# VHH binders against Radiation response metalloprotease IrrE (irrE): the designs that were tried, part 1

Every score and structure here is a prediction.

Target 1, 256 residues: Radiation response metalloprotease IrrE (irrE), of Deinococcus deserti (c1cz84)
Amino acid sequence: PTALAAAKARMRELAASYGAGLPGRDTHSLMHGLDGITLTFMPMGQRDGAYDPEHHVILINSQVRPERQRFTLAHEISHALLLGDDDLLSDLHDEYEGDRLEQVIETLCNVGAAALLMPAELIDDLLTRFGPTGRALAELARRADVSATSALYALAERTAPPVIYAVCALSRQEDEGEGGGAKELTVRASSASAGVKYSLSAGTPVPDDHPAALALDTRLPLAQDSYVPFRSGRRMPAYVDAFPERQRVLVSFALP
Structure headers, positions and changes below count from the first letter of each chain, unless a header shows other numbers; Kabat numbers aren't used for antibody chains.
ipSAE, averaged over its two directions, is called F for ESMFold2-Fast, E for ESMFold2 and O for OpenDDE. V2 adds 0.75 times the mean of E and O to 0.25 times the DockQ between the complexes of E and O.
[cut] stands for letters that were removed.
The coordinates of atoms that the task and the answers printed are left out; those that the model quotes come from them. Centres of patches stay.

## First folded at step 4 (VHH; framework vhh_gocatamig_d2)

Design s1 (from b1 with V58I)
Fold by ESMFold2-Fast, scan of step 4:
Structure s1 (fold): chain B 256 residues (1-256), chain A 120 residues (1-120)
Amino acid sequence: as target 1 above (256 residues)
Amino acid sequence: EVQLVESGGGLVQPGGSLTLSCAASGFTFSSYALAWYRQAPGKKRELVAGITSGGSTIYMDSVKGRFTISRDNAKNSVYLQMNSLRAEDTAVYYCAREVTYTYSGGTDYWGQGTLVTVSS
């Protein structure tokens, strides 16, 4: 494997070890394993958070959504875990320097955050129960109390069959009036399982006759042979599983 | 009872420096985070810099490396040292007290503001 793949595996291991000792994954429970570190909320502008080892504090932006605050907390805890692992830190300094090192560390802390909030065992259980489906995506986001986008990336990483996952939603709706909510359906986020070379770009229109659009319109899950609606206009055959939830539809495209 | 009083604003040339001071009274200063915000005409008030009770600092990206926030608990004061000032830094600068122990925290008291004008 690559140096990055090895580092990601080690970060998942650190997150799993830390998580195993916690009573839960709410904000209070997440801090339970960090004896000497204080959690502090305050305005931070465009920044979501920071770990300040000199002052033994984790800072979380008070002006962002609660779901984002919790993911940011898990990210900053991952910084602390990474900095405490001498072998991993040494390996990273041997391979990377400067801005690239900082980018890799940020990537690893996002990997750690996802692993902490969405343990491999939870994802694997959901994949066993529901398969690589829009429903599995919905259940992961609900049980882990994370955004559908965060769940999407984590689920894709552990999915073995060739699948593209997508979160699709309508453009901004009008409060009231004629056809309030009758906007075009677009891809908001997408991620593919390992080995899949194809991706759906954010902003890609989904035709109104597509199973994803029909599932959202009817508010009923729909699974059938159809296609992946690439932005280029290309239509690749796929088995589509579309699960409507709230004002979005969670979709899996199973490839041959 | 709680008061935050800013001073040190004024007219300064591009590339110049100013130090803003905020004198606090009416509360246990050392227990609170303090911040500097600014508001230019026609724009929203934005966070410039913050400092926690423990000394951790937060900066807006456009001022990082140019501005330094500090505190003196013995004097119940917070400071903003502004270097390499630019025309875009022209604004009314506000001192603020921050609630940090809750996820829904934020500013609960504001100073009256001090004007900083950067022009030739």
Scores: ipSAE 0.314, ipTM 0.740, lowest interface PAE 3.0, mean pLDDT 88

Design s11 (from b1 with G50A)
Fold by ESMFold2-Fast, scan of step 4:
Structure s11 (fold): chain B 256 residues (1-256), chain A 120 residues (1-120)
Amino acid sequence: as target 1 above (256 residues)
Amino acid sequence: EVQLVESGGGLVQPGGSLTLSCAASGFTFSSYALAWYRQAPGKKRELVAAITSGGSTVYMDSVKGRFTISRDNAKNSVYLQMNSLRAEDTAVYYCAREVTYTYSGGTDYWGQGTLVTVSS
């Protein structure tokens, strides 16, 4: 297909090959396949990490959460894998230059990081066991030890039926009229399976009587025919599977 | 007893230069990363630069190319060379020791701070 799609496929192959040789996906295990490179945690301000080839060190920001550190480590490892693949590098330099080349490389390293932490076989196993559901999303995030948002994008990419996934959580509602503000349930992140032309925007409010809101309020999973609550007010029919976890609800909208 | 003592702060004109020094004692200096932070009036403390035991460096975007962090293990000291100073660099600068051997690392000791004022 496109040059970018081909590069992403190659990056996933590199990540899968690297991952096959590892004893696990914890920080120590992730470093197992790198020869002569050490891992150091240190404050890095607004940067998540860096690879210093002069000192053979991968630097990870010590001031971010462990799951984000691990994703950043997988990202920096993906840089090393990409730099080691002469054919991929040649193809990228043939198609891109300047700032665009840097953007594509960063995109590919995020693809590699996700593939390394959430292998296709893990995602496919969960989709086989639970279907394209909020529970599958919860299990992927838990087993891969990644954010729900990272799991969301990876799961959507491998989901064949037409589905919209969403992570919803409470946020403060601005009140400029009478009374004080209250917490409102809103979409924090969303991604749709291939071929779905609809999107559910971040910040979209979820009505109090929606299955997603009810599942969060009761702390019990809820699956039923309902709708996708678009920001426009449009209500598209969907089979809704809502799985509450911690202070959020993980939702799948199966489309007709 | 771990101690970090800063020196070298002062008043300087915009475009000028200053070198901050941090003298460390009470630990195996060569085994730790060191960092410089700053805190301007009414603002949060922020990272300026850091250096690992092996010499890898990290800089805040707004100081990259103007500031240089370095260390001298024989003298148990870390330095911050500040060039092309701007009014926005005015702050109390702190030396800090960083724990880098675990994913839960971070700053475990702070110096008392040294004031840098960039003004006409």
Scores: ipSAE 0.406, ipTM 0.788, lowest interface PAE 2.6, mean pLDDT 89

Design s12 (from b1 with G50S)
Fold by ESMFold2-Fast, scan of step 4:
Structure s12 (fold): chain B 256 residues (1-256), chain A 120 residues (1-120)
Amino acid sequence: as target 1 above (256 residues)
Amino acid sequence: EVQLVESGGGLVQPGGSLTLSCAASGFTFSSYALAWYRQAPGKKRELVASITSGGSTVYMDSVKGRFTISRDNAKNSVYLQMNSLRAEDTAVYYCAREVTYTYSGGTDYWGQGTLVTVSS
């Protein structure tokens, strides 16, 4: 594996070790493994947060949504964990320099944040229980208390069968010529398991007769043979599992 | 399928000892925290002791120094060694799998329970 892949694996290991001692993953529980470091919420303009090792403080922007605040906290904790690993820091300084080093460190801290909030054990348990389904995606987002988009990327990385996951939601399309407007179902985010060459782009419309649209309309889960509705108009056969939740539908497309 | 099966309960005299065992199957045992809860008649279920995947332990105040929780990852088992038993320790004892990696944390699987009666 590459130097970056090795660094990511080490970061996940650090996050797993830290997480094993925690009573939970709520804001206060996340701080439980850090002695002498204080958490402070304050307005920070365009910045999400910061870790200051000199003053032993983690700062989180008070003007950011709660889910984003928790991810930012996990990111800043990952900075603290990385700073404590002399071997990882040495390896990174040997391989990278300047702005590239800083970019790699930020990438690793995002990897650490995702691993802290959505550990492999949680994802693997859900995949064992529900399979690579829209239900598994919904349960991951709920149990980890993260955005469906964050859950989607984490779930896709650990899914072995060829699957495309998608979060689809209604958006109001303004018809300025008539002032009527209409809600249409579109893909908000998508990610595929390793080895899948296909992508479902954000903004792709989902036809009214698709299982995803039917599941949202009926508010009942639907699983059946259907297709992936690519933006190009191509319809690739897939087994579709659609799980509606409020104004969204969480979908998996299992490919042959 | 996740299963937790308790054994070792029974009748003992005050001051006596018992070892409870919980055999787990259907999951990667070493990755989870495990706990012992108890429930006496007419009372809510309460946490007695827990052990993390890393081996750190927590005990309720009334059992500190008397009870010891331990785990054996090779045997997929968690144990509760109970010494200096008192009448108030009489309860059904439950083995539980603890989820520490969700937002709220908490228990997701329970054993069937094993009765411990402390009386003369």
Scores: ipSAE 0.014, ipTM 0.385, lowest interface PAE 7.0, mean pLDDT 87

Design s13 (from b1 with S53Y)
Fold by ESMFold2-Fast, scan of step 4:
Structure s13 (fold): chain B 256 residues (1-256), chain A 120 residues (1-120)
Amino acid sequence: as target 1 above (256 residues)
Amino acid sequence: EVQLVESGGGLVQPGGSLTLSCAASGFTFSSYALAWYRQAPGKKRELVAGITYGGSTVYMDSVKGRFTISRDNAKNSVYLQMNSLRAEDTAVYYCAREVTYTYSGGTDYWGQGTLVTVSS
């Protein structure tokens, strides 16, 4: 594999090993394996957090939402785990320098955070019970207490069949002053399983007659043959599973 | 009662330097984080720099490398050393005490502010 793929795999191993020793995944439990490191909440402007090994502290921005704070904590814990792995650190310094090294480390710490909060066993259990569906996506986000976007990327990575997942939500029309309160359903985030070469971009409009739109309008889950509504206007046949939740709909497109 | 008193503000030329001081009283200074904020006319108050009880620091990107926050626990004081000052640094600077042990942490006490003007 590539150096980056190998580093990601090692980061997932570090997260899994760390997580196995924890009593849970709440904030207190996440810190349980880090003796001598203090968790501190501080205003940090536009930054989400930081790990300061010199002062043995993890800083989390107090001005962001609680669910984002928890993901940030898992990210900063991943920095500490990575820094403690001499072989991984050495391999990274051999391959990368400067800004590129910093970018790769940030990517790895996001991988570690996702692995820590959404263990492979949890994802695999949900895929076994619900299949690669909008419902599996909803359950993952709920049980792991993470954003639908974070859950979507993690779920796609472990999905074997060719599937595109999407989170769709309503937004106001561009002519809202004349629209009488009309709203357009658009894709907010999307990710495909490994090997799928197609992507569904953020901002893509979802037609009113699409199963995803119907599921959100009726507030009832809907699964049927339909299509992927690409930004280009292309309509690729797919089996669509749409699960409405609050003000959004969580969708899977099973490809042929 | 908790009190934070700023000093050291004034008028300086672009490229000049100033040291702001914040004298704290009414609490166990060494157990709390402190921060400097600033507010220019017509703008929101923004974080400039912060320091934890252990000495870890945070800085706004535009001041990193130019400003240094420090603390002296024996004197119950926090400082902001400002170098290479720019016109855009003109603002009222506030000292603040930060609640750090909770998810909803934030500023619970503010100083009265000290004016810094960078101009000819």
Scores: ipSAE 0.359, ipTM 0.773, lowest interface PAE 2.8, mean pLDDT 88

Design s14 (from b1 with S53R)
Fold by ESMFold2-Fast, scan of step 4:
Structure s14 (fold): chain B 256 residues (1-256), chain A 120 residues (1-120)
Amino acid sequence: as target 1 above (256 residues)
Amino acid sequence: EVQLVESGGGLVQPGGSLTLSCAASGFTFSSYALAWYRQAPGKKRELVAGITRGGSTVYMDSVKGRFTISRDNAKNSVYLQMNSLRAEDTAVYYCAREVTYTYSGGTDYWGQGTLVTVSS
């Protein structure tokens, strides 16, 4: 019903249409649908990439990690798709201007990137096979070759039952501002299915006696009735499915 | 052998301008991207500007609108036009050749550097 929701839906349609013609989702395959546009890797400082329509090139920062480069490529392809859709571009210019317009375009290109790398069919297959679980989240991240954070946002959007997904991890020595030397299990990222009014904030500590903490400590998947550990201290009842991987645990909270 | 030779550095007052030049030899210049980096005392070398074989440009945020990178394939040269210079632009400036056809690419050749000092 909102202009932004309509624009996101259109962006997903553009990504799905583009993706349907591709032989795969690796870097080489992603470029297959763009005639006359070349892919160039080069240092870009603090920027991940850019689409330059004047020179018919997509630029990707050569000094970031490969998995980030692939998401950035999908993002820049989404810029090219958006700019080629006169109706969507016209609607955006009618609704937004200046910096707000640029922010909305960047948001839409992230939506397009996610849709391109994690097609609805892949997500729906995983939800059918594993349900809205931490395991489904893990499988999506592996099969789409994306971060767990990218996977959880995409999975939440396609999940019909009321669910909160979270990626929880112990502190690393590379983590700055996490509270010092002691390892603490905290929420790194979270997203809820459509219609859920609750949020689980990044940085929220997960109690040692919670199923998510127990699953990580034992390195065994655990599913049971428990609660959502909100930062406020509120404990909302939920069915918790916790799937541990390395030094993180992927969690779903199924709400009543 | 691949060579990149910078020139044009010097002392300039704040608000002044300088043009750096980089003359390349030993490779097919038109097939490569080129970049300018700088390194101030005690700091890591950082990207200032880059230009692809097709002419697309990339700039560090602090130099956008002030610096312009360009190339002349007929002369095998890349240039950095620096306007509205600030004290913080003081550094040794390096010309570099970039490998762009692979995600594991990057800088494979560096020039010797040219010193730019912005001081009153």
Scores: ipSAE 0.375, ipTM 0.780, lowest interface PAE 2.6, mean pLDDT 88

Design s15 (from b1 with S53W)
Fold by ESMFold2-Fast, scan of step 4:
Structure s15 (fold): chain B 256 residues (1-256), chain A 120 residues (1-120)
Amino acid sequence: as target 1 above (256 residues)
Amino acid sequence: EVQLVESGGGLVQPGGSLTLSCAASGFTFSSYALAWYRQAPGKKRELVAGITWGGSTVYMDSVKGRFTISRDNAKNSVYLQMNSLRAEDTAVYYCAREVTYTYSGGTDYWGQGTLVTVSS
């Protein structure tokens, strides 16, 4: 429909083709399809990584956590895949320029990274087994060894029923200061399935009597009819599935 | 014994230039990445620039375009060319050897440091 949507579809195709030849999705396995490119870990300050085509090197920041390093590696591999696709690269240069071109390339490489680490087959298997639930979100993050936020966006994109997914966690209240222990449950990240016009903003408070808050408090999964707690105060009816995990709760809101 | 010996530090005026050198010994220099770090009084040590054995480079945002890291494998040396120096560049600069095959290895050897003071 749009040039960006077509580019994303092509990037997913490149990632799927590359992934089909790999023995796995661990760091060593991800590099298996790139002959002549060296993987190097080193401190990179605030930067997560870089692909240097001149020296045939992928650089990954050694000072970030392993799951983030692997996503960054998949992102840098996607840069290499994109640069190797003359037609896609030509189309992008025809449609975009300057800062916008760089933004689109970064977006496409994030799409490629997600497709590499969370193949459609994996997501579809989890949706078949668990449905569009907080449990499916937790299992995707675990099996793909990615952040809950990364898993949330990928899962939402392949979810057919109208669902809003959210990652909620306890936060400090401002009056307690940064060193304090006061807690309030808020939305940290959210994404909706295609066609859903509603969104949950980061920072939205979740009432303490909500199923998501109860599941976190009891440390037990909870699924029941309830509502989506929009920041505006609106309470839209939804079937809520809340799955607690450590200091957070993974939630799906199934809409009528 | 692995050794990294820095030189070239000193007092320089704002807008001036200075070249730091690091002489390495005790290991196969061409097989390792090297980096320059700096530490100002009361602050954490931070990465300034790094270079892989193949020549790929990384830079801290605030020095990009002003500083250039390079290496000479025949001389077992790594250099930091610093141009357009600012007062905030004042720090002790350290040469470091980087372990690059492991995701958590990072720096395994440090030089003794060389002081750079940018002041009028």
Scores: ipSAE 0.218, ipTM 0.686, lowest interface PAE 3.9, mean pLDDT 88

Design s16 (from b1 with S53I)
Fold by ESMFold2-Fast, scan of step 4:
Structure s16 (fold): chain B 256 residues (1-256), chain A 120 residues (1-120)
Amino acid sequence: as target 1 above (256 residues)
Amino acid sequence: EVQLVESGGGLVQPGGSLTLSCAASGFTFSSYALAWYRQAPGKKRELVAGITIGGSTVYMDSVKGRFTISRDNAKNSVYLQMNSLRAEDTAVYYCAREVTYTYSGGTDYWGQGTLVTVSS
């Protein structure tokens, strides 16, 4: 494995160990294991949060939505956990420096946040029950109380078969929406399981005859052989599972 | 009654410096976070800098390195030292008290504001 893969694995272990001692994953429960650290909500402009070890404070932006605040809290807790692990810090300083070190630390804290809010056991249970499907993605987001985008990345990482997951939603076009024009269904976020070389980029249009569009139109889950609608126009065969929820559709593309 | 009174605003040349002061009364100053906001004509009020009870600070990106927020609990005052001022810093600056123990809190009291004009 790479040094980054090893660091990510260690960060997941730290998050799992911390999480095992918690009574839950709500805001109050997340703070239970942090003795001497104060949680403070403040306006922070464009920043979501910060961990200030000098003052023993976790700062969370008061002007963002509650679900984003919770993910940010888990991210800042991960900073505290990482700073408390001498072995991981030593390994990181041996391998990286400067801006690269900062980038890696931020990446690890996002890994820790996801692991804390979406434990491997939860993801594995959902994959066992529903398979690598849009429904599994919907259930993960619901049970962990996280965004579909956050759930999508975590689910893809633990999915063994070659799968592309996507969150698709209607594009808001003010003139067309007001004048009676059609809203365009586009990919908002996507991630693939390990080993998949293909990517479905954000902004990719989804044709109106695609299972994902049909599931959203009918508001009923739809699973069938179809294709991955790449931005290039190429149509790769895939088994498509589309699960509509509110104004979006959660999709899995199982590849050959 | 809770009161926040700003002072120190005025006209300054680009590249100049100003120190804004906010005198607080009517509450236990050391138990609250405080912040400076600004509002230029036709724009939304935006956070410039904040300081927690323990002294942690937050800054808007465009002022980082140029502005410094500080507090003096003995004088019940919060300050904003503004250096290397630019025309874009022209705004009414507001002192604010922040409720920090709950996600639904935020600013609960505002000062009357003090005008800062950066012009040649």
Scores: ipSAE 0.297, ipTM 0.747, lowest interface PAE 3.0, mean pLDDT 88

Design s18 (from b1 with S53E)
Fold by ESMFold2-Fast, scan of step 4:
Structure s18 (fold): chain B 256 residues (1-256), chain A 120 residues (1-120)
Amino acid sequence: as target 1 above (256 residues)
Amino acid sequence: EVQLVESGGGLVQPGGSLTLSCAASGFTFSSYALAWYRQAPGKKRELVAGITEGGSTVYMDSVKGRFTISRDNAKNSVYLQMNSLRAEDTAVYYCAREVTYTYSGGTDYWGQGTLVTVSS
């Protein structure tokens, strides 16, 4: 009868214990603690990876980018760690079955992957130094060598003040008949700190006059009082911290 | 020199079966992963199935449960058993050797291909 929160906590413990014994977090170093398991890269079509316990191998799709490969490897390692924890596995089978059990296991392995690649100590150090900001999100992604989307979920989970984080990027908008309309800034991913009931949906347009759009246009970080641009048109007051990087902007909305 | 030679292609009716074979030479067969790819007219070449040196397998979603990849290290051969064939499976099928020890991996040798036509 293990509650999902307890299972996630146990998965984080397994990942932290495994990670403490590693020489680093590069692809080769991640395999250091798994005796008898081979890492194999090969084309896997649309699949990111797999753990095959029968053949003692972790498969990683060679056709995806290196950051995604490393997250997938950490995810498959988490499958191996979970499978080796008889108590956790037994608790999950007692509580869940069928498709729900598979969904919970996948969720736990994503939790384990994030914990392995972005240790709590790293996140807490960045939050202490930069606060819950777009800059902290950028530094986490850089130092952990993960996608901004992976970093924002991990950062949000450990953020205490009420904050919404978002990754925004330009996308092609559909026009009414001219074909090839102007590029529109939209939310690509978002996550909020614990207790925040508001969400910012993927695909939400960001107005041209918003600090996030201005930061991207100028290529300069911008922090000021503004608002959260909900898809409904609602504009909730927030302190906005926007950090531009390449073709995207990393944003935090600090709520009252 | 490395050689991969496919055989077993042909014309078959929908719902039928075929077994493709790939005979390998010029390298230590048991030390490499092998894969089957296919290319239909006007389409990009795509992975169908792969098998590691240890016997772990990968499959394209649309063939999972219908196709089975296997290997025989004593015969230096890899096989693709194709069941419940559909018109959409019509393509030239290629045997390939996979580099698996590096993150950028990928195919380093290809066979000449064998044509599979599923039609009535």
Scores: ipSAE 0.446, ipTM 0.810, lowest interface PAE 2.3, mean pLDDT 89

Design s19 (from b1 with G54S)
Fold by ESMFold2-Fast, scan of step 4:
Structure s19 (fold): chain B 256 residues (1-256), chain A 120 residues (1-120)
Amino acid sequence: as target 1 above (256 residues)
Amino acid sequence: EVQLVESGGGLVQPGGSLTLSCAASGFTFSSYALAWYRQAPGKKRELVAGITSSGSTVYMDSVKGRFTISRDNAKNSVYLQMNSLRAEDTAVYYCAREVTYTYSGGTDYWGQGTLVTVSS
């Protein structure tokens, strides 16, 4: 594996070890393994949070939605875990420097946060119960109390069959009051299981007659043979599972 | 009971410096986080800098490296040292006490505000 892949694997091990000692994954339970560190909520403007080792404080932005605050907490805990692993830090400093090092560390802390909040056992249980479906994606986001985008990446990584997952949502029109056009359904985020050579780009429009659009319009889940709507206009056959939730639809494209 | 009184505002040229002070009374100062907010005409009030009871600090991206928040528990005061001031820093600056133990925390007391004008 690459140096980055090895670092990600080590970060997942740190998160799994930390998580195994916790009574749960609620906010107070997450802090259980970090004695001597104070959790503090403050307005933080554009920032979601920070770990301040000098003052033994984890700061979380009080003006961000609760589900995002929890992911941010797991991210800041991952900074603390990474900082405590001398071998991992040494390997990172040997391989990276400057802005690249900072970017890699942030990536690793996102990996740690995802592993802490969405343990492999939880994901595997949901895949066993629901299969690689839009519903499995919805249940993962709900049970782990994370964004659909965070759940999507974690679910795709552990999905064995060739599947593309997507979160799709309507775009807003600036002047609907004067009859100025309809909202357009577009892909907001997507990730594919290992070995899938196709990608569904963010911003890709989803046709009005697609199962994903129909599921959102009716607010009823829809699963049927259909296609992947690539940005190029190509339509690749796929079994589509579309699960509408609020203002979005969570979709899986099972490839032949 | 709780009172926050700001001072130090005024007119300054671009590139200049100002120090804002906030004198607090009516509560156990050392136990609370304090923050500086600002509000320019026609804009929402925004966080500029904050400092926890333990001394951890938070800064808005556009002021990081230029502004420094500090506190003096013996004097029940919090300060904002503003360097390399820009025209866009022009605003009324407010001292605030922060509730930090809850997800929905935030400001529970505000000062009266002090005007900072950066102009030639």
Scores: ipSAE 0.417, ipTM 0.791, lowest interface PAE 2.2, mean pLDDT 89

Design s2 (from b1 with V58Y)
Fold by ESMFold2-Fast, scan of step 4:
Structure s2 (fold): chain B 256 residues (1-256), chain A 120 residues (1-120)
Amino acid sequence: as target 1 above (256 residues)
Amino acid sequence: EVQLVESGGGLVQPGGSLTLSCAASGFTFSSYALAWYRQAPGKKRELVAGITSGGSTYYMDSVKGRFTISRDNAKNSVYLQMNSLRAEDTAVYYCAREVTYTYSGGTDYWGQGTLVTVSS
């Protein structure tokens, strides 16, 4: 594997080891494994947070959403875990320099944050219970208290069958010089399981007669043979599982 | 079938000691956190002490320094050593399996409970 892939694997190991010592994944529980480090919330402008190892402080921007604050906390904890791993730091310093090194470290801390908030045990339990479905995606987002977009990337990475996941939501289109607007169901985010060479682009429209649109309109889960609505107009056959939740629908497309 | 079976409860005088034991079966014990909760008459069930799969411990403030939670993975058991017992420690004590990989954590299995009475 690549140097980056090896570093990501090590970061997941650090997150898993840290997580094993925690009573939960809420804000207070996340800090349980860090003796001597103070958590402080304060205005930080455009910055989400920071870890200051010299003063043993984690700073979180008080002016962002609670969901984002917790992901940022997990990210800053990942900085602390990475800094404590001499071998990983040495390997990164040998391979990367300057801005590239900084970008790789940020990427690793995002990997650590996702692994900490959505550990393999949680994802595997949900896949065993619900299968690779829109419901599994909804349950992951709810149980981990993360965005549906964050949950879908994590779920796709651990899904073995060929599946495309998507989060679809209504948007109001507004044009300059015209009053009112139309609601259109579009793909907001999508990710596919390993080995799937197809993707749904953000912004792809979902036809009104598609199971995903029908599930959202009726507010009832719907699972049936249908198709993947690619932006190109291609309709690939798929078993569609659509789970409506509030103003969105979480969809899995199981491929042949 | 997941089972948690408590033992060791009883009547003890103020200042006395008791050791509670919980025998677990039906799951990979070493992979889970375990906790002790208690419920006194007319009160809600409250967390007393917990121990993670990695061995880290946490305690309710009123029992710190008096109670010690421990585990024996070879015996699939968790223990609560209670010292310097007070009348307010009187409650039914429950062993619980904790799921720590969700946002709030949480208990998914409870034992039947064992009564601890601290009274002269």
Scores: ipSAE 0.139, ipTM 0.589, lowest interface PAE 5.4, mean pLDDT 88

